# Ledger of designs, part 21: VH-VL binders against Probable molybdenum cofactor guanylyltransferase (mobA)

Target 1, 202 residues: Probable molybdenum cofactor guanylyltransferase (mobA), of Natronomonas pharaonis (q3irt2)
Amino acid sequence: MGERTGVIVAGGQSTRMGDVDKTVVDVAGVPLVRRVANRLLAVVDHLVVNCRRDQQERLAAALEGLSPTFAVDEVPDRGPTAGIMTGLSTVETPYAAVVAADMPYLDPELLEYLFERADSHDAAVPRPEEWFEPLHAVYRPEPMAEACAEALEAADARIITPLSSLDHIVIERDAIVEHGSLRSFESVDTPEDLERARERLS
Short names: E, the ipSAE of ESMFold2; O, the ipSAE of OpenDDE; V2, 0.75 times the mean of E and O plus 0.25 times the DockQ between their complexes.

## First folded at step 12 (VH-VL; framework fv_belrestotug)

Design w1 (from w0 with heavy chain V50Y; at its last look DockQ between E and O 0.03; V2 from the best seeds 0.00; counts 0 for: pae E 11.7 > 2, placed apart)
Fold by OpenDDE, look of step 12:
Structure w1 (fold): chain C 202 residues (1-202), chain A 120 residues (1-120), chain B 108 residues (1-108)
Amino acid sequence: as target 1 above (202 residues)
Amino acid sequence: QVQLVQSGAEVKKPGASVKVSCKASGYTFRSYYMHWVRQAPGQGLEWMGYINPRGGWTSYAQKFQGRVTLTRDTSTSTVYMELSSLRSEDTAVYYCARGGKYELEYFDYWGQGTTVTVSS
Amino acid sequence: EIVLTQSPGTLSLSPGERATLSCRASQSVSKTYLAWYQQKPGQAPRLLIYGASSRATGIPDRFSGSGSGTDFTLTISRLEPEDFAVYYCQQYDSSPYTFGGGTKVEIK
C-alpha cells in the first residue's frame, strides 16, 4: 500500500467564532480539530495541518502528542483554495486526503473509499448533492497544488476552478451512502452547530 | 468474537531487543487503534503507545521514545511491539489492547499478555 | 501528564457489602474519557466502565461509575465473591494515557 497523508485545512477566516478559534473549541471534552485528526489518522500515515501563523500555537496545543507538520499560510485569509495549496505543497505521498478542520463527523470509511477511487486519477471528490465537497476529498498533491496556484493567480479563489482542471472522478450520493454517511460533510459553523455536536458526541 | 492472542514468554539479556506479536480476530482489524500496556511484577498498568488502524502512524509515551516500535500487518491481522535496549526494569507482562474504532478510546479487549524477563 | 490517584490502596470488605473506590486526577478529565478496569491475578484487565459512567458490554449493573472533573468513583453496590480483584482507573483524555495506581478489593 502506498503511503498517504492527511491534510487538515484550518486556516480560513471562517474558522473563527467571535474571538475564539472554533477549530480548537471543546466538543464533548476534545478540541474540534483533534476529533478530526483522530478520525483522519485512521486512514493516513502522515498528518499536515494548514493554518495561519497566529493559529499555530493553539492548534499545536490542541493536537498535543500528535506532532503534525504545520503548513502555514504565507498570506492569511486567502480562502480554502489557498489552504489546500499550502497544505498539499508539503505532502510527499502519492495521495492526500484534504479535510476541513470543522467537520467532526468525517467518516474514515468514506475516506478510505475515496483513496481507493482516486487511484490513477488526480482526485476523487464527493458530490452528495448539487455541490462538491472538496474539503472532504482525496488528491494527488502536485497537480492539485498547482491547479490551486493557477486559480489564485487568476484571482479565482473558488475551489471548483482548480478541481475542474484535474482528472477527477466524482463520487455521487448513492456511492457516498453506500460507503459512508452524509453526516461526514456536516460542519460546525455556528454556536448551535457546536451545541449539537456536543450533544451528539457526548 | 473479538480475540487478541499474543506471542509466548520471552527471556532476554540486557541490551537485547524483544518483539511481541498480537494477532487479532473477530472484528475489522483495519478499523481499530491498537495500544500496548505493560505491567511490572506487582505493579500497576503503564501505557506504552498506540498504532493507528492503518499502521502508518504511531504515538509513544515519552519514556519509551527511541526504544519502542509498533508495527502492524493487515494481511495477518497482527500488531507487533518491539522494545530495544532492554533493561532489567523492562521485566513485565506486556499487553496489547484494542482501542477505539477510528478514534482513540478506552481499551475494550485485551490480549492475554506476554511475559518478558530481562536478566543477566 | 495527568496523574490519577486511587484510594484507598486496599479495601477489605465482605461479600454483600458496598464498595466505593476513588480516582482523583491531577488535572480535569472529561468524563467522556475516564474508564475503569478490573484485573484478577494472572489475567488481563477487563473493561468495566467507560465515559465515567457507561457500563461495558456484559458488565453487571452492580458496577457503576460516577464523577466529573478531577473526582471519579467506582461503586460496587453489593460485592460478589468474583468481584475481589484490583481495580484501575484510566484517562484517555490526554496523552500519555495514564492509569491510577489501583485499588485492591480483598475479602475481609
Scores: ipSAE 0.671, ipTM 0.899, lowest interface PAE 0.7, mean pLDDT 94
Fold by ESMFold2, look of step 12:
Structure w1 (fold): chain C 202 residues (1-202), chain A 120 residues (1-120), chain B 108 residues (1-108)
Amino acid sequence: as target 1 above (202 residues)
Amino acid sequence: QVQLVQSGAEVKKPGASVKVSCKASGYTFRSYYMHWVRQAPGQGLEWMGYINPRGGWTSYAQKFQGRVTLTRDTSTSTVYMELSSLRSEDTAVYYCARGGKYELEYFDYWGQGTTVTVSS
Amino acid sequence: EIVLTQSPGTLSLSPGERATLSCRASQSVSKTYLAWYQQKPGQAPRLLIYGASSRATGIPDRFSGSGSGTDFTLTISRLEPEDFAVYYCQQYDSSPYTFGGGTKVEIK
């Protein structure tokens, strides 16, 4: 009843860095995805990982002992809307966080705030700059998964389309900095980002 | 810094096709939708469609459905807009414009524009 | 198929004056999905306002946006010489995304 689920979206082409799957690259002794999972589990009770089929074994190894449920995409590389839909379709708790696998600075305090603000709404979505962060947000699983399915059926893979169908609140920059850190949204995209993450998290 | 550099001006005859390129740099190409917008001389802005560079999926305004094709080459971080069966009404400046990360919102970065002139 | 109607078509003002530009939608648009752009002759459009009221990075605070539903407004509190341009509103709530016809702000 008061339980929470966290969904890590780990699939898609954005998880590659050269020939490697960046979700499992080592960051100061801990795989990248595990750093995200550890921070997420400070706030949620259950872990779901959305991924491509070819990632599942490596992700299971990286997340050993955390007992994740895997939500494997039937059709890989359909973009984040499909990943969110697949992940949320497995969730049984009233609310779930959805986070990207490459944001190792995930701020548990901010995420707690997002869960609190999502109450009585379908979603709480941050907008730290000019863009929504739909892969760093809290959703009511069934309405969001349904909205994603409708968008995909209309051949519209845009993340923003599901949000327009929901009772959502936007968490603006001022509230983000008051209740957490903008670093929460920093991703590891380049070798330089990875080196910086290794220095910061060592 | 983010840059969108488009190919040069084109002069075409009615009935031909044109293919305009837009080369992106300074950001993760596959993470942002790319839109195309045109502007006829002395007129306003008209949205044509978008492409998701990661999966290659597209959506087109109904007015252009069947005549416009958007493609991308992830190895060169380039999107292409091809418009076929050209008419004089297609004379315009064509812009590529970057949408949001993971989403299709407003357009924060624009290419310099490519003038396409359709004359007999 | 949301039509955006901008008014006036042309606004002739002097530097230092306040400009008020209107954008009316043919049906309700969530304010989250409305933007304003500036375009100077021979240049690409420049993002000014997103989410109806949020100023894009680097945009001077003399630009402000407001509105909801079908009525949206761009205000330039004190016109500077570089502000004489054409301004467009855009909705991205429903496909196809559409722009208004523009309001030209010119020197009186």
Scores: ipSAE 0.005, ipTM 0.481, lowest interface PAE 11.7, mean pLDDT 87
ESMFold2 (binder alone), look of step 12: mean pLDDT 92; pTM 0.945

Design w2 (from w0 with heavy chain V50W; at its last look DockQ between E and O 0.08; V2 from the best seeds 0.00; counts 0 for: pae E 13.4 > 2, placed apart)
Fold by OpenDDE, look of step 12:
Structure w2 (fold): chain C 202 residues (1-202), chain A 120 residues (1-120), chain B 108 residues (1-108)
Amino acid sequence: as target 1 above (202 residues)
Amino acid sequence: QVQLVQSGAEVKKPGASVKVSCKASGYTFRSYYMHWVRQAPGQGLEWMGWINPRGGWTSYAQKFQGRVTLTRDTSTSTVYMELSSLRSEDTAVYYCARGGKYELEYFDYWGQGTTVTVSS
Amino acid sequence: EIVLTQSPGTLSLSPGERATLSCRASQSVSKTYLAWYQQKPGQAPRLLIYGASSRATGIPDRFSGSGSGTDFTLTISRLEPEDFAVYYCQQYDSSPYTFGGGTKVEIK
């Protein structure tokens, strides 16, 4: 078994709810990012957290005891593509799972399946419907990081741009349902989502 | 059926190390956390730490940090607990206990326990 | 760490009686992270209740868990002879995982 890394993408303006960083918001007694990390650690050997500089201390506190490697964005708020690039640039394992910090329902079984399917490819990316879930996917760090860098240099921040340049396998809906749950991709973006999460996870 | 079978009793001198094994069967070994809990004679239960399904992550109670090492071998479905710098107060029954599937949860199955005696 | 205090230390009852065991936490514990175990002499603990109120597989209906926050209760509605043992509560809400000191249910 090759070693694996989990990369949590926690940066960006979308991670804020007013003056509060939603990534550290309490969800049924546990910080949101900690819930993500706990699930991720079930299937990886190393943990990287991509974040802004101003988030690092709060995230470190929320993840106390895990001692993740922080991959801090040099330029904040450049979007998920930049976060993925920065996070993956610190990864030394053959493959890494990249997940968003606001997906508390990510399914370790699905991630395990993605790692398996990623073998011999640059990426394994779910496509539950017409869209991809690149923030719940498995990547070779170097190719994806480079692809992200190129996309950003071209002023194209869409994640599908770097993905399209990689040898990637698409995990369709049927396979997702077979090996995990569609709930894996649900994010906490609104106060209503947060309350729903608290209810579901309490 | 789920079974956790631990290695036999150990007698050690102070300062020595002990390594206890826990062989799992009857379930998907690589999917579950494993915990270790000890119980001194006539005392309660004390959690020592956990190891994640893949074996790359561990968490130890502060009391045992620096002295305990958890490892696991997927090929043999075995988890190991090594405790070094043994003291008389380490005399106890040590249990492995299955945790959650890909999650940190309660302990639903337990090994039969391994008695470790530390004496001069 | 979260300290769990169980009471009483010893509960002397007769078969057929109702047993009520208390577990008090030093700080709030999510209901989903409180468990109860039974341990008989010379045996490993056995899971009874998880998530504060869910019975583990194979556990008789006479065992029930309740409570929230800092106060949790294990109830044995009608004690059977095989129920005389030591009972432990445990939290897995935060590290380190901690157990209560145990309550010994003994025959009167």
Scores: ipSAE 0.376, ipTM 0.801, lowest interface PAE 1.8, mean pLDDT 93
Fold by ESMFold2, look of step 12:
Structure w2 (fold): chain C 202 residues (1-202), chain A 120 residues (1-120), chain B 108 residues (1-108)
Amino acid sequence: as target 1 above (202 residues)
Amino acid sequence: QVQLVQSGAEVKKPGASVKVSCKASGYTFRSYYMHWVRQAPGQGLEWMGWINPRGGWTSYAQKFQGRVTLTRDTSTSTVYMELSSLRSEDTAVYYCARGGKYELEYFDYWGQGTTVTVSS
Amino acid sequence: EIVLTQSPGTLSLSPGERATLSCRASQSVSKTYLAWYQQKPGQAPRLLIYGASSRATGIPDRFSGSGSGTDFTLTISRLEPEDFAVYYCQQYDSSPYTFGGGTKVEIK
């Protein structure tokens, strides 16, 4: 019912392939991050992009016309927990989706379901296999940002640690496939992944 | 209730073209890829290509490149498949099939099929 | 192009029997991208299994899928009269998407 925000976490080490910023690499005519943003905007009203300072100009170009708000990491390379904290700190809506910049198969129907399931809780987090997918989840911004800050202060930057402090629900594999697609969690990490993405999305 | 309703059977001469429609209902049309698959008499299934209704992007199997054209009309939630330069081996049942939401996935809903017969 | 070879071509069985259908790929296919379909005469295919082993909505639990790499299997634990049909495997791991040649399960 309320307005929604989507946060793309683009500033971690996982977005580098050597000196190449994979967030802006071409995937069948569209930058990788733009494919994620387009899918996210099917579900949310506001777009926030968490990034390093050195990415901002390229990301702004890749996302031209989408009017993103940039949430720049003050201390780079502290991992995804820091990126989530920085991104969520700018959010004014009751709930926000947090998604990785390298998941071009992001499923809007699954995100819609996650927003619905997060209602009256602090988070809805998928677990398609053995591990949680915290960079494909919906959070209440303030509790999650606070939990991330506390984890970083305790020198435990693992994203699992903030979840232990939240009233969160887990979306298991059966619900994921009923309300979306497991491909939603596939990332582009290697040249082979990029080639596959170009083939699939062409 | 997801439904894909295709246009009726067609009889064509070699060298002609055919345009088959597939009208979707019961879901967000522009959010799902639409695939086309054909089946010659007594044969298996053959993927022809897909269209992304949101942007109109298409991809075709190399075998059909240059002869098949997929288009859509978002106002009527309809996809069209046009196959040109018809040959006798193009005699088949043509299906539209819904792929994944914003992704290329398995085909969870299929149209009823449209028989295209190519004979002189 | 990934070629899917199904065996046997025809499987003649009686109601109540167990059916085991094989699908072999010419190269490795991620099991996430392997599906099975059922097709009855004069009808469109119907999705049975996706992700090699996950049943589609409304599919009875007598249908199960397994396998990985190049070897995949569809099992029907106890055939019902309505299960006599042709079954196709499909890979959607890489373009072009391809189907197997089919296995016809018929009444013996």
Scores: ipSAE 0.005, ipTM 0.476, lowest interface PAE 13.4, mean pLDDT 87
ESMFold2 (binder alone), look of step 12: mean pLDDT 92; pTM 0.943

Design w3 (from w0 with heavy chain L104F; at its last look DockQ between E and O 0.37; V2 from the best seeds 0.00; counts 0 for: pae E 10.6 > 2)
Fold by ESMFold2, look of step 12:
Structure w3 (fold): chain C 202 residues (1-202), chain A 120 residues (1-120), chain B 108 residues (1-108)
Amino acid sequence: as target 1 above (202 residues)
Amino acid sequence: QVQLVQSGAEVKKPGASVKVSCKASGYTFRSYYMHWVRQAPGQGLEWMGVINPRGGWTSYAQKFQGRVTLTRDTSTSTVYMELSSLRSEDTAVYYCARGGKYEFEYFDYWGQGTTVTVSS
Amino acid sequence: EIVLTQSPGTLSLSPGERATLSCRASQSVSKTYLAWYQQKPGQAPRLLIYGASSRATGIPDRFSGSGSGTDFTLTISRLEPEDFAVYYCQQYDSSPYTFGGGTKVEIK
């Protein structure tokens, strides 16, 4: 029904793949970040990519034709809380999904469910195991961006701290499995993960 | 039961435009890409482009870039294909075809086709 | 752009015979990104095979697909009267999503 935005937080690089920016690493003919973007665009109407300034040109090339808005971190390397804040600051839709750039199995049906559950709340955040997944969640942009800013000002960089000040709903493992797949949270962190992704997505 | 029902045959003069509709039913319209394919008389199939009905994002084959426009109306679950500056070579049957749910994939359901004839 | 070349252009056979249709790509195509369609006169195409070898729902098991890289085949193990049609391969690996020129299977 309502318009939706997807924010990809792409500002980190994995040293386990050398010094290569894994967001643009090829996964069966498609850059990793583009696989995430393609799945996200099945659910959202607008695409925002949070990144460092040095990534912008590479990410623009990888996402050619998808018309992303770039949300560049003015102060780099402040962690995922800062990336969420920066990404959400550009969003004009009532709700936005925030996802990591390294989860190529992103489940569009689970994201659809998260948007539905977030309605009338500030956030819908999965907890598939013991930990929340704040980089796989739906937020009301302004409350979440403000909460992130307050956490960073208080020198508390923990990604879960903004949630304590929000009206949020937790999506537990049973609901995740009922409305989607736990593989949605599987990331590409190692060369082994990359080879597995290439096989699964080829 | 998935159905794609297209608008009726059209006869046009060179230089005109045509707008063909494709009404979808039996599935979640916003979740599947919609492709357009044409077939000239006695010829093979030619891919024209694709639309994501959720956001209206489109991509076109270079041959048709600048002449084809895909749009959608989510309230009626309908996709439209408009082809402008028609010429006799555009005489063909035009099909809508449903693509994959998450990524671009093969076409599992097709509309019945719409014959467009361009003649003086 | 990946060009698909189908051969033969026409295959004249009798019911009960085996048909083997070839599709060759100008560049390597992932096994998961090649499809086959059947088209009868006056009808829209019908999906037969996807992922090079996976049979679509409702397609009888006399239809099988195989191949990888640049060489793909469609086999109809025993032709039935309703199988006389034109068959197209299609790659969906990279845009533009191209079709082969078709192989007409006609009754001898």
Scores: ipSAE 0.007, ipTM 0.509, lowest interface PAE 10.6, mean pLDDT 87
Fold by OpenDDE, look of step 12:
Structure w3 (fold): chain C 202 residues (1-202), chain A 120 residues (1-120), chain B 108 residues (1-108)
Amino acid sequence: as target 1 above (202 residues)
Amino acid sequence: QVQLVQSGAEVKKPGASVKVSCKASGYTFRSYYMHWVRQAPGQGLEWMGVINPRGGWTSYAQKFQGRVTLTRDTSTSTVYMELSSLRSEDTAVYYCARGGKYEFEYFDYWGQGTTVTVSS
Amino acid sequence: EIVLTQSPGTLSLSPGERATLSCRASQSVSKTYLAWYQQKPGQAPRLLIYGASSRATGIPDRFSGSGSGTDFTLTISRLEPEDFAVYYCQQYDSSPYTFGGGTKVEIK
């Protein structure tokens, strides 16, 4: 089996909940990002964390013992496309899973399936509904990073732009349900989400 | 029924290496972390390291960094612990212990232990 | 690393008595990520309690765990003959995962 990398995208303004970094918020005794990392590590060999410079220290603390490589954004708050680009630019394995730092329910079985389906393609991307889940997908690092760079140069920060330029396999709802759970894509964005997560994971 | 069956006792000389196996059954092998813990004679338990479900990621206690290697064979549902540059103080019973499914958790199932004796 | 200190080192009691075992952490253990194990001579440890207070499957209700932060307790309400063993606490909050030094519960 080829080596795999997991990339956690933890940067961006959207990762903040008030004065607290959402990514390190405690969820049933474990930092949110650590829950993501622990699940991600079930199916990868290396861990990369994309973040802002000001996040690195507390993320390092939250991920202590996991020995992640940090891919720090040179320019903060450029959105998920920039985070994906920066993270994937550090990856040396043939494929990498890219996941958001706020998805505590990501399913390793689904990720495993995505890696399998990504074979011979640039990407495998879920589409559970009418929209894609590019922050829960598997990519070839170089093509996706380049596509992201081009999109950003064109002042298009939408993740769908770089994705559309890749040879990608779409994983539809039925396949997602067969190989994982739709809950995999649920994120913690609000205090209510956080409380629900704490309840569900306690 | 979850079972962890370890390889037999080993006798080694100082400077040698030992490789202990842990064969798992009764559950989805590729879904769980596996830990290794040792216990010197008359002493307590000491955590050595962990290997992820896939087998490509490991983490070791600082004390064993550079000397311990964990590997995993999914085809045989077996985890291996290799300890090199053996010393007399490495004489102990070594245990494999099942960790969490997708998270680092407590150890709910243990192997029967493998006695490793290091003597000149 | 988190150092766990168990006390007493040895607890001598008779069957039917209540056993109270202490485990103190050098720093706070998040959300009681603390486990208790029982080990009998020549055997592997057996999980008793996880999450500081949850009994593992098949563990009798005479075993109970309590505590939070830095102070944890394992209680055996009424000792049975088979309960005389060594008990270890363990934290799985942060790496390296550490065990206490153990408490030996022996027959008086």
Scores: ipSAE 0.772, ipTM 0.923, lowest interface PAE 0.6, mean pLDDT 94
ESMFold2 (binder alone), look of step 12: mean pLDDT 92; pTM 0.941

Design w4 (from w0 with heavy chain L104W; at its last look DockQ between E and O 0.05; V2 from the best seeds 0.00; counts 0 for: pae E 12.3 > 2, placed apart)
Fold by OpenDDE, look of step 12:
Structure w4 (fold): chain C 202 residues (1-202), chain A 120 residues (1-120), chain B 108 residues (1-108)
Amino acid sequence: as target 1 above (202 residues)
Amino acid sequence: QVQLVQSGAEVKKPGASVKVSCKASGYTFRSYYMHWVRQAPGQGLEWMGVINPRGGWTSYAQKFQGRVTLTRDTSTSTVYMELSSLRSEDTAVYYCARGGKYEWEYFDYWGQGTTVTVSS
Amino acid sequence: EIVLTQSPGTLSLSPGERATLSCRASQSVSKTYLAWYQQKPGQAPRLLIYGASSRATGIPDRFSGSGSGTDFTLTISRLEPEDFAVYYCQQYDSSPYTFGGGTKVEIK
């Protein structure tokens, strides 16, 4: 088996949910990002966390014992494309899973399937509906990081821009449902989402 | 039925290494974390480390850093614990214990234990 | 590390009596990450309670867990002869995972 890395993109606005960093919010007794990390570690060998400098300490505390490598954004608040770029730039394995820090239901089995499908390609990206899920995808680190850099230089922060330049395969809805759950892509974005997550994971 | 079956008792000299195996059955092996816990004679339980479902990630208690190595063979559904530079105080019963599927969880199933005796 | 202190060290009771075991943590532990185990001589530990208050599969309802923060309790409402054993609490909130020193429940 080739080694794999998991990259958690935890950057963003300092206050994603009220006055508290959403990534470390407690969900049924566990920080949100830790739930993501624990699931991600089911299918990877190394853990990288992309974040802002001001987030690092509390993320380190939330992920205590997991020994992640932190990939800190040089310039904060440049969006997910910048986070992906920074995170992947530290990866030394042939492939890496990139996931958002706010997806507590991510399915390791689906990620495993994405790794398998990514073989010989630059990326495997789910498309459960009309849109892609680039923050729940598997990438070759170098090509994707470079594509992200180029997109950012062109002042295009949309994740679809770097993705479109890669040799990527699309994992459609039927395959997603066969190998995982659509809930894998659900994020905690609102207080209501958080409460729902607490209820579901308690 | 979930079962964890460990290898037999070991007798080692100080400075030697021991490798204990834990064969799992009755569940999806590659989906669960596996922990190792030891217990010296007449003493309590001591957590040693954990290995992830895939087998490429481990975490050890600081006390055992540099001496313990956990490995996993998916083809045989077996987890291994190797402890090197053995000392007399390493004499104990060693247990493998199944952890969580996708998260850090309690130990719901245990191996029968392997007695390791270190004596000159 | 989180240190768990169990008390009493030994609890001598008769069958039919109520047993109350304490586990105190040196720092706050998430309620969902505290477990209790039973161990009999020559046997591996057996999971009794997880998440501080949830009974594991097959565990009789005479076993119950309670508590939060730094104070946790295992209660055996009516001791059966087979309940005389050593009981350990364990936290899996943070690494390293740690166990309490154990409480021996022995027959009076």
Scores: ipSAE 0.584, ipTM 0.876, lowest interface PAE 0.8, mean pLDDT 93
Fold by ESMFold2, look of step 12:
Structure w4 (fold): chain C 202 residues (1-202), chain A 120 residues (1-120), chain B 108 residues (1-108)
Amino acid sequence: as target 1 above (202 residues)
Amino acid sequence: QVQLVQSGAEVKKPGASVKVSCKASGYTFRSYYMHWVRQAPGQGLEWMGVINPRGGWTSYAQKFQGRVTLTRDTSTSTVYMELSSLRSEDTAVYYCARGGKYEWEYFDYWGQGTTVTVSS
Amino acid sequence: EIVLTQSPGTLSLSPGERATLSCRASQSVSKTYLAWYQQKPGQAPRLLIYGASSRATGIPDRFSGSGSGTDFTLTISRLEPEDFAVYYCQQYDSSPYTFGGGTKVEIK
């Protein structure tokens, strides 16, 4: 495989926890997004961060020394499909990982496997249980970004819709557990989740 | 081949301390958490705590806080468990168990166990 | 902390029979953070199932796990002589990690 890019989708309403931007919340001495970035950089060569305009300075501070490229949403708060489109539109490597900013247990070994399985396809997308994980997947940037753009223009912003137009493979639970950890998909959504993450990652 | 080899059986008096070693081989020692679990005679399994060998930080079950200390020596790929102020109910088999690669997980490899007997 | 209650305490069965072991949690456990172990006399525990339903490497397909929330099950579809042992469930969702009290599967 050639060079690789990792895209962290950090924008949108789901990145808030009360009045706090959870992407920069401290998790055992390290901002949440930085924990994701560190694990992603074990597998990729370039880091892209998709965000809202109002987050950029905070994210730059949290990711100091990691040299991220920022992909700021032109129209904020259009959901994950827009964030994926914006992030992937800046990518020049043949494949990119797209991950959520709130998954601090991101498993580098699983990501490596996803890159391997995506080769010769447009996407490799896990399905650890009943739902696909489009924000924990590997894509060819141009086809995926175009599919997202078309879905948004058709007023269908569901994150699953772009996948139906791509040559994608699904990585099922048994392959996920053979090649990584299911905890890779655990997100920090509540103060209780944050407290558990602080204990587990300290 | 992953192996966890523990030190031999110990007989101790009440009030003493015991230090059990767990030597790891066949994998990158500093990349995996190491947990400790004990089992009293005829009883079930009880989690005691965990160490991250990379940084040496630890987390302990509240029951053992203040009596158990986990340490490691990365140059010998060895984790140590020290339990102080021993009581008769500390008589048990003590296991080290390998956890997840970067985070807490289930236990995929276990040491053979070390019997600690507190006489009295 | 999460208390795991296993039932039955002892399950007396013959080779070839189906064994069904129950593990009930005092509060909801994410299905990705529940494991099952087998332990034979004088031996360390052996991982069977993780993530509630995923078999560990080298574990025969007669072992299966299921369940979610507070109720989890280990099933051995057809008991072999080597399967007579004690089985423990374990949650790895919240500190402290906890184990069930065990279910002994013994030959009738």
Scores: ipSAE 0.006, ipTM 0.497, lowest interface PAE 12.3, mean pLDDT 88
ESMFold2 (binder alone), look of step 12: mean pLDDT 92; pTM 0.944

